# Designs tried in a protein design chat: VH-VL binders against Flagellar basal-body rod protein FlgF (flgF). Part 44

Target 1, 245 residues: Flagellar basal-body rod protein FlgF (flgF), of Caulobacter vibrioides (q06171)
Amino acid sequence: MDNALYVGLSRQMTLRRELDIVANNIANANTTGFKVEDLMVRTEQAKPAKTLDGSSPVKFVMDTGVARNFTQGPMTKTGGDYDLAINGMGFFKVQANGGERYTRDGRFTTNPEGILVTQAGAPVLDDGGGQITIDPRLGPVTVGKDGIVSQGAIRVGRIGLVRPDDLSTFAKDGDNLYRNTTNTAPQPVTDAQIHQGMLEASNVQPVIEITKLIEIQRAYESVAKMMDNTAELSRSAVERLGKIN
Below, E stands for the ipSAE of ESMFold2; O stands for the ipSAE of OpenDDE; V2 stands for 0.75 times the mean of E and O plus 0.25 times the DockQ between their complexes.

## First folded at step 17 (VH-VL; framework fv_latikafusp)

Design K138 (from K94 with heavy chain R98K, light chain S93R; at its last look DockQ between E and O 0.71; V2 from the best seeds 0.00; counts 0 for: pae E 2.1 > 2)
Fold by OpenDDE, look of step 17:
Structure K138 (fold): chain C 245 residues (1-245), chain A 122 residues (1-122), chain B 108 residues (1-108)
Amino acid sequence: as target 1 above (245 residues)
Amino acid sequence: EVQLVESGGSVVRPGGSLRLSCAASGFTFDDYGMSWVRQVPGKGLEWVSGINWRGGDTRYADAVKGRFTISRDSAKNSLYLQMNSLRAEDTALYYCAKDSYGDWRYGAFDIWGQGTLVTVSS
Amino acid sequence: SYELTQPPSVSVSPGQTARITCSGDALPDQYAYWYQQKPGQAPVLVISEDSKRPSGIPERFSGSSSGTMATLTISGAQVEDEADYYCYSTDSRGTYVVFGGGTKLTVL
């Protein structure tokens, strides 16, 4: 009986985490550059704890982490000179949180000093790791598909577009940023293109996430009911034994 | 000079197969997405198929899905359209079109060929 | 399926302004492109990204987009502007491109 309750509790915890992930996906369905996440679950075959009713062996579920789906989100037009979207696998380089970070969120602007920055004020880095400075006197900014930033005939920089060898090494670092968890620097990308005047939308599919949410809730309720039933049976058994003595 | 030249159009019977070719010149072929667009004489333009600059993403209009295959050969600077199970409604002038980006979905078809005529008739 | 709707025909007198509209649900989020096609010729790009004019296209050609409507404007229409005009755009899901039905412009 104790094992059944423990298994139930474990399952509930996993479901709760899954619920949080799905909820976060839904909440960020309209967040620029957001990538959908899924909980990775591993089922361990524990020794068959038979429920008192002789029902099927209870399986323990272990949380193995979160997987991010880095599939391409749809690109939408904005007409903004500093709005950039990546078509392909790559990330913008930014300077944030004391180091180099990465993002798919191409909502950029210039600060008072003329430096290209994220909405949060983090400098966008060029391919060499330097800042990109825009001089309003030089005219409007053009960003080519190769990431070259120009004002008129003057090249002012190249947007840093990089990709890790293994996408699983990128961890979330808040504010739609990723950090590299390895000592290996991400490499320049040559098989992606930048689109000025567009932004990449989230790759979240709201309908799918809502469906998942419903399923998770149903599962949670089912586990809760099972636990309640088990507890009740245990109580009844103890009461019956008490009456016999 | 930037140029696209289509070839391969002919008269075929329903159920037959045909392979169209498009030879590209005057630009870096591998940097751009490519598409096939067809036009029935006297009617409008219809997008048929697209392939990105790396060839890893191919898409098809519903009308040709499962029957047509788009491909590209970088060494030959050529775009292809393999058409199988041809139907009468596939009769059209087929244009090869270059996209301004590597993805045909998010750029303009800035260069067009003169087209090659495909006629499907019994 | 995603569709772009154009009027089948527009008539204008020489020197007058012609406006060709293109309606589509995805246009708020996707760029519209315009092509000119003269009889017996391949289409020619005349407007890119709603309002950008390619090199070689006369200044009298302009484009705009608002909401679900894109518009090609030809100011001071010339006899040589008589042609079929097509709009196209990407669908909302970004899976394929769609052409409008085309508009025949007659310059009387």
Scores: ipSAE 0.840, ipTM 0.926, lowest interface PAE 0.6, mean pLDDT 92
Fold by ESMFold2, look of step 17:
Structure K138 (fold): chain C 245 residues (1-245), chain A 122 residues (1-122), chain B 108 residues (1-108)
Amino acid sequence: as target 1 above (245 residues)
Amino acid sequence: EVQLVESGGSVVRPGGSLRLSCAASGFTFDDYGMSWVRQVPGKGLEWVSGINWRGGDTRYADAVKGRFTISRDSAKNSLYLQMNSLRAEDTALYYCAKDSYGDWRYGAFDIWGQGTLVTVSS
Amino acid sequence: SYELTQPPSVSVSPGQTARITCSGDALPDQYAYWYQQKPGQAPVLVISEDSKRPSGIPERFSGSSSGTMATLTISGAQVEDEADYYCYSTDSRGTYVVFGGGTKLTVL
């Protein structure tokens, strides 16, 4: 049994996990609200804190061996009445998968019943946990920076933003959603603002991720070569002992 | 009712310092980003500096970076611009402007002050 | 650095339509804003977010954006519309902001 070969295989398995993460980041470079991920290796979680100006430090949050960078992505215009971006720390709340889920993806639309929903059809929840219903006969929808949804002078509801005390409690749930892994409800946020007609872009930087991909591939090849050399040395040593008789 | 009132502009020699003030009234000061915008007489508008609603994000035009410092005081509903190492090219009318959102980059300047004149002359 | 390019001047007769252009590479991704400035006065926002008219702005003012060009349109221009007009926007990442060089509108 060669311990070097077992160590090399363990390293290759770690590199394969890192490769999967980097590939996923590249695949989501154009995904609205996506937050770049890294393997949790020597990452340090900065504690979230409110300052007098409302800014928080950059947070790297682990999810099942993954650190996620929740830094604000750039906001870009779309002109869509149901496109919303969050400026600041906070998440939209939606009803999906039998419970409450959370997202930074503000691409919304209405269903045939007028309910404000995500692209996948999940209802967007107001600050009280109810649905928001839009009547198309009342004219265009206006969403204020405080999340108040109006049609003309009529207040339809308020999109509430929430945030967990610890971002590590949010885990990916598919469809650009997060679920709360604890029994502690996320708290309302008042220090973030909503921009109608804009969307938050992914915070992935593709050139950086492609560079990581190349580095991972080279590390994988280097470990594979080291394992091949070790196996050859072991084989050569056994053969020389056999030839000695 | 909603107003921005600048003060502190004067004549100063090159290398001197000035502190501009902007008093805000008629709106919730802490909900909005603020900026300083200057205009050389007879010339166009130039954005100088901005500060977000919480005060933690400040930005400066390249021409003033390292010499000017923007700040805000929630207790006094006031915006400030500390201008050091003044040069002749800093001569301008300086406006205080309120953003429509908490981040000066993602909204409009919907309220402007009257401006305060800074003249840098030997 | 990022620039917004405007023509230095535009001239129309009263009742005609004035169109003032603003060119910038980041305009497909960022809203344009338009400010009117009359002599001795502070700028006034006339168009927000490419095409939205703030309260108190006459209906003859409208705005649009297509590709790298935003346009301020004054339908049925009046002598009182004679002013300098500035476009304003941010770069592609939204990191700093710039005014255009300004356009002098003359209504004769």
Scores: ipSAE 0.609, ipTM 0.826, lowest interface PAE 2.1, mean pLDDT 87
ESMFold2 (binder alone), look of step 17: mean pLDDT 92; pTM 0.932

Design K139 (from K131 with heavy chain S55K; at its last look DockQ between E and O 0.78; V2 from the best seeds 0.57)
Fold by ESMFold2, look of step 17:
Structure K139 (fold): chain C 245 residues (1-245), chain A 122 residues (1-122), chain B 108 residues (1-108)
Amino acid sequence: as target 1 above (245 residues)
Amino acid sequence: EVQLVESGGSVVRPGGSLRLSCAASGFTFDEYGMSWVRQVPGKGLEWVSGINWRKGDTRYADAVKGRFTISRDSAKNSLYLQMNSLRAEDTALYYCAKDSYGDWRYGAFDIWGQGTLVTVSS
Amino acid sequence: SYELTQPPSVSVSPGQTARITCSGDALPDQYAYWYQQKPGQAPVLVISEDSKRPSGIPERFSGSSSGTMATLTISGAQVEDEADYYCYSTDSRGTYVVFGGGTKLTVL
């Protein structure tokens, strides 16, 4: 009985984490470059019951982390000279939060010094780790598919794309940015390309996420009902044992 | 200087096969998407198949999927279309077209060949 | 399965403004491209990315896109502009690319 209540509470905790992830996906269905997330759930061996009686083979569901799907979202037009989309596997480099950060969000602009920056003001880095400065007197900016930034015939710089050996080494760092969690620098990428005048949309599919939300709500209600029945049976058993005295 | 020259168009019976070729010159062949576009004489343009730069991802119109295969040979600067199980409705002038971008979906066809005629008849 | 819809014909007199439309549900999210084709010739790109005019294309050619409709505009149409005009674009997911059915422009 006590073991069943522990399993029920553990299941509810997992369902709440799943709900948070699904809600976040839905909230970011229109966020540039957002990558849909899912809860990695694994079944583990039974844990001892809260009482110290002998254990039966009861399986618990444990949360082992968040899986992020880096599949390319659709590219959509904007017409903006500083809107860039990455076609392929790669990330823009930016200088933020005291170091290099990485993003699929190509909504860029210039600051008053002419430096190419993100919406939050973080400098976009070239392939050598330096800033890219646009001179407004030199005319409109063009960005080629190889990342070369030009104004007319003048080459201003090159936006370098990078990719880690293993995407799991990139962790969320806020503001639609990722942080490298290792000491191994991401490597330059030559098989991805940039498209000026487009942005990458979120890869969230809202109908799928709403379906997951409904399933989670139904699972939560089923666990709550099971826990209520178990608690009533335990209370009734204690009352019957008390009458025996 | 930039040119695309198609060849291989012929008269063939239904169910037959042809291989079209497109010789490219005057640009870095691997850096751009390429497509085949067909046109029935006196009618409109129809996109047939495309191939991305370098990595070779391919796509096909539904009408030709499973029967046609696009490929490129970077050493010969040549694009190919292998056409199998040909049908009467495949009769058309076939153009080779260069995309202005590395992905045929997101650029313009800025260079076209003059086309090669494929006739499928009994 | 994605389609672009064009009127089959447009007629203007020399010096008038011709407008050729192209309708497609994905045009709010995808660029339109315009091709001119004269009889017996390969198509020629006249407008790229909704509104960009390639080098060598006369200034009378312009393009725009609003909502689900792209428009090719020829201001002060000339007799040599008589041709078939095709729009081209992709669906919202990049699964299909298509040409419109074409519009015959007559300038008399």
Scores: ipSAE 0.654, ipTM 0.831, lowest interface PAE 1.8, mean pLDDT 86
Fold by OpenDDE, look of step 17:
Structure K139 (fold): chain C 245 residues (1-245), chain A 122 residues (1-122), chain B 108 residues (1-108)
Amino acid sequence: as target 1 above (245 residues)
Amino acid sequence: EVQLVESGGSVVRPGGSLRLSCAASGFTFDEYGMSWVRQVPGKGLEWVSGINWRKGDTRYADAVKGRFTISRDSAKNSLYLQMNSLRAEDTALYYCAKDSYGDWRYGAFDIWGQGTLVTVSS
Amino acid sequence: SYELTQPPSVSVSPGQTARITCSGDALPDQYAYWYQQKPGQAPVLVISEDSKRPSGIPERFSGSSSGTMATLTISGAQVEDEADYYCYSTDSRGTYVVFGGGTKLTVL
């Protein structure tokens, strides 16, 4: 198989992955707390090989991973007593999937036991890693900008807000959750604020993503055409050589 | 007592510069976003500029973008508005306002100063 | 540009209910705030987050929001309530904030 075909295939694979990422961004454009993703790609010089036309050194495209853009999403009012939005860099702590997980999705509620939980039922953790229990008898819940949860004059707890030293260490864990891929615990955040009655919208920009989608599709088609042409040239060359010998 | 006190308002010529100051007291200054709001006498309120509690997070109304600079000094609990290339339409009473949160975009201006008058006249 | 629209004036008799409206496209998604301004004074926050009354504000002041319209209601208007009232909100994306044009409330 011609080196150009391998390069084309590599590019197609990368483009396909990019398509998936962009599609996912678009699909989650209205998902609370969702963060836009992008594929990091690296071009590597291929081993010395010549194309049929003796042209320039061939380069391969390598996938270097997915980058998440954790820029602040817009905050929108909901009026919900348990809806929380983070302004700044930080994550809510939750207990899910057998361990501590993190989310920007502040759609919280109380379970029948009065425990503050995510929509999926995962307990929201306080700054100490404990659960937060709400007693309806104590009155409505107030959450301060510092994450302190109060009912009347009673402090019920403090919302756990944490941030890893390196955001790249957070991996997706489904259901709008992140998991820490390192052995270093995320640190408490002091330079972010919590807004009760609001939710953070996705930071996806649909128009940009649609534009990317179109570009990627065009690129994919272009590569496909190139590969077809290369394959045809190779076939023709082989046929010609066969006739000479 | 929570208080904001503006200063620096004066009469300047078109094209001139002026720096307004706002001294804050009675609250943790660094935890709140701050804004400048101006009002032409007998007219409505107009947001001018905002700065979050985070350094470098500043925004401006289109009318003053590129000409005005908002800044803050935590050590002095002070908010500033550097106004350059002043125009006649910049004539107004300028209020310093404290936001309820660290981000001026969200929350209310719960504390206001008494304002400082800027007059741009030839 | 995002705009908040208020009636220029509202008149009520003492003891009557005054309603001041504020219309804006972003109001379904963003909180409205209301400020009272009396002549020669700085604005005072009277309603926060559509309907929350700050401490020190009389109970006769209330706020509501529905769709693209926010309303400040003063039940049992008093002569001392005569002032200019401004609504305030951010745009849908939180890019900038804007004040309404203001409403002059007259209590006669």
Scores: ipSAE 0.349, ipTM 0.728, lowest interface PAE 1.9, mean pLDDT 90
ESMFold2 (binder alone), look of step 17: mean pLDDT 89; pTM 0.903

Design K140 (from K131 with light chain T95D; at its last fold request DockQ between E and O 0.71; V2 from the best seeds 0.77)
Fold by ESMFold2, fold request of step 20:
Structure K140 (fold): chain C 245 residues (1-245), chain A 122 residues (1-122), chain B 108 residues (1-108)
Amino acid sequence: as target 1 above (245 residues)
Amino acid sequence: EVQLVESGGSVVRPGGSLRLSCAASGFTFDEYGMSWVRQVPGKGLEWVSGINWRSGDTRYADAVKGRFTISRDSAKNSLYLQMNSLRAEDTALYYCAKDSYGDWRYGAFDIWGQGTLVTVSS
Amino acid sequence: SYELTQPPSVSVSPGQTARITCSGDALPDQYAYWYQQKPGQAPVLVISEDSKRPSGIPERFSGSSSGTMATLTISGAQVEDEADYYCYSTDSRGDYVVFGGGTKLTVL
């Protein structure tokens, strides 16, 4: 009775965590660069997905009880000069929260000093770790597929893309950023390309996430009913034992 | 001079095979996506197949899936189209086209060859 | 199966403005491209990414995209602009590309 209640409550707590993750995925279905998450299970932990060459494979990366899928989201047009999408496996490098952070969110702008920044004001770093400064007097900005930032014929800098050896070393750090959880620096990449005037959409598939919600709710109801039935059977057994007297 | 030169077009019977080649020069071949586009004389353009700057990421129009195979050889700066199980509706002028971007899905065909004619006739 | 729909033909007199439309459900999320093809020649890119004009393309060529419709505009059309014009874009997921059926522009 006591053990059955503990097992049922433990399962309901796990289902509640799964529900929270699925609800967060649905809430971020329109969040630029968002990567869908799942609750880590033993089987996925034993064979973590690794970054592969190619744009098709599902890539699961395991991190601290949450599996994150870094598969490329769709790229959509915006026409914005400071909107950048990464095609391939790589991350923008930014200066935030007292250190280097990483993001797939290419919604950038300039601050009053002309520094290229994220929406939260974090400087976007070039391939040498420095800031990128845009001079509005030099005309419109152009960003090439190799990350070279120019204004007309003048090269302003180069946006550096980086990738860790193992994507599981990147953890969420808020503001659509990732932090490196190891002492091993991410390495520069040259096999990913940047596309100005586009943004990477979330890789959340809402119909799939809604289906997971329904399955989780049904499992939760099933556990609750099982706990009710167990309590009723235990009460009935106590009543039958009492009739021996 | 940026240039694409197609070759390998000929007359073939239904069910036959051909291999088209496209020799590229004047640009860094490995940085760009490549495609084959066909046109029946007097008709419109039809995208046939594309391959990105990274090997192995290929796509095909529904009409040619399972019959055609696109490939590239970086050492020879060449694009290929292996055409098997050819049908009368495959008769067309086949263009080789370079994308302005590494992924053919997100750029424009900024350089075209003059085409190579494939005729499928009994 | 994603399609781009163009009118089969457009006729204008020299000096008039020609407008060629292209309709597609994915155009709000994907760039449109325009190709000119003269008889016996390979296509030439005339408008990139909805509205950008490649080097060497006359300023009379312009492009726009709004909602599910992209438009190629030739202001002050000239006889040498007589050609077939194709729009080109990708589907909503960015998986496939497609050409429109083409529009024959007659400048008479």
Scores: ipSAE 0.704, ipTM 0.855, lowest interface PAE 1.3, mean pLDDT 86
Fold by OpenDDE, fold request of step 20:
Structure K140 (fold): chain C 245 residues (1-245), chain A 122 residues (1-122), chain B 108 residues (1-108)
Amino acid sequence: as target 1 above (245 residues)
Amino acid sequence: EVQLVESGGSVVRPGGSLRLSCAASGFTFDEYGMSWVRQVPGKGLEWVSGINWRSGDTRYADAVKGRFTISRDSAKNSLYLQMNSLRAEDTALYYCAKDSYGDWRYGAFDIWGQGTLVTVSS
Amino acid sequence: SYELTQPPSVSVSPGQTARITCSGDALPDQYAYWYQQKPGQAPVLVISEDSKRPSGIPERFSGSSSGTMATLTISGAQVEDEADYYCYSTDSRGDYVVFGGGTKLTVL
């Protein structure tokens, strides 16, 4: 009986975490560049705690981490000169949190110094790791599909577009930023393209996430009910024994 | 000169199969998405299928899903459309079109072929 | 299903301004493209990304987009501009693309 309760509790914990992740996905369904997350779980074939009531054995589920789905989000037009969307597998380089960070959020602007920055003020880095400075006197900015930034006939720089060898090495670092967790630098990409005047929307599919949410909630309730039933049976058993003695 | 040249159009019976080809020249073929667009004579343009660069992702209009297959050969700078289970309503002039980007969904068809005529008749 | 709606025909006199509209629910989120097609010819791109004019296209051609409507404008229409015009765009989710039904422009 103790094992059943323990297994139930562990399952509830994982379900709660799943719920939080799904809720976060839904909350960020309209966040530029946001990537959907999923909780990875491993089911250990441990001896099914037989629920005394013959209900479906609750399996012990272990949380193995969060997986990020970096599939392409839909691109939407904005018409903004500094709005950039990546089509393909790649990330923008930015200077944030004391180091190089990566993002799919292409909502860029210029600061008072003319430096290309994120909405949070982090400099967007070129392919060489330097800042990109825009001179308003040179005219409007054009960003080619290859990331080349131009003002008129003058090349101002090239947007740094990089990709790690393993996407799982990118950890979330808040504010739609990713941090490289390895000592290997991400590599320049040549098979992704940049679209000026567009932004990448989240790749979250709200209908799918809502469905998941409902399923998780149902599962949670089911486990809760099982635990309650188990506890009640235990209590009743103890009471009966007490009356016999 | 940048050009697309379609071929393979012919008269076929309903239920038959046909393979269209599009030969690209004058540009780097492996940088752009490609599409097939068809037009019934005297009618409007209809997108048929698209294929992305690199990803090779393919998509089809509902009318041709399950029957048509778009593919590309980089070595030959060629685009193909395998058409199976042809219907009378598939009768049209088929254009090959180059996208401005690697993704045919988010660019313009800036280069068109002259088209190849497919006729499905009993 | 996503659809782009165009008027079937527009008529203008030479020198007048022709406006061809294209309506679609996804147009707030997706760029519109315009193609010109003359009889017996392949389509030609005349406007890209709502308002960009490709090289070689006369300056009298312009494009705009507002809300669910894109507009191709031909200022000072010429007889040679008589053709079918098609708008083109992607659905909001980027799953497929569609052409409008086309507009026959008559310049007479």
Scores: ipSAE 0.866, ipTM 0.946, lowest interface PAE 0.5, mean pLDDT 93
ESMFold2, look of step 17: ipSAE 0.697; ipTM 0.852
ESMFold2 (binder alone), look of step 17: mean pLDDT 88; pTM 0.897
OpenDDE, look of step 17: ipSAE 0.852; ipTM 0.937
ESMFold2, look of step 18: ipSAE 0.672; ipTM 0.835
ESMFold2 (binder alone), look of step 18: mean pLDDT 88; pTM 0.894
OpenDDE, look of step 18: ipSAE 0.844; ipTM 0.933
ESMFold2, look of step 19: ipSAE 0.694; ipTM 0.852
ESMFold2 (binder alone), look of step 19: mean pLDDT 87; pTM 0.896
OpenDDE, look of step 19: ipSAE 0.854; ipTM 0.936
ESMFold2, fold request of step 20: ipSAE 0.689, 0.703; ipTM 0.848, 0.851
ESMFold2 (binder alone), fold request of step 20: mean pLDDT 87, 87, 88; pTM 0.893, 0.886, 0.900
OpenDDE, fold request of step 20: ipSAE 0.860, 0.865; ipTM 0.945, 0.945

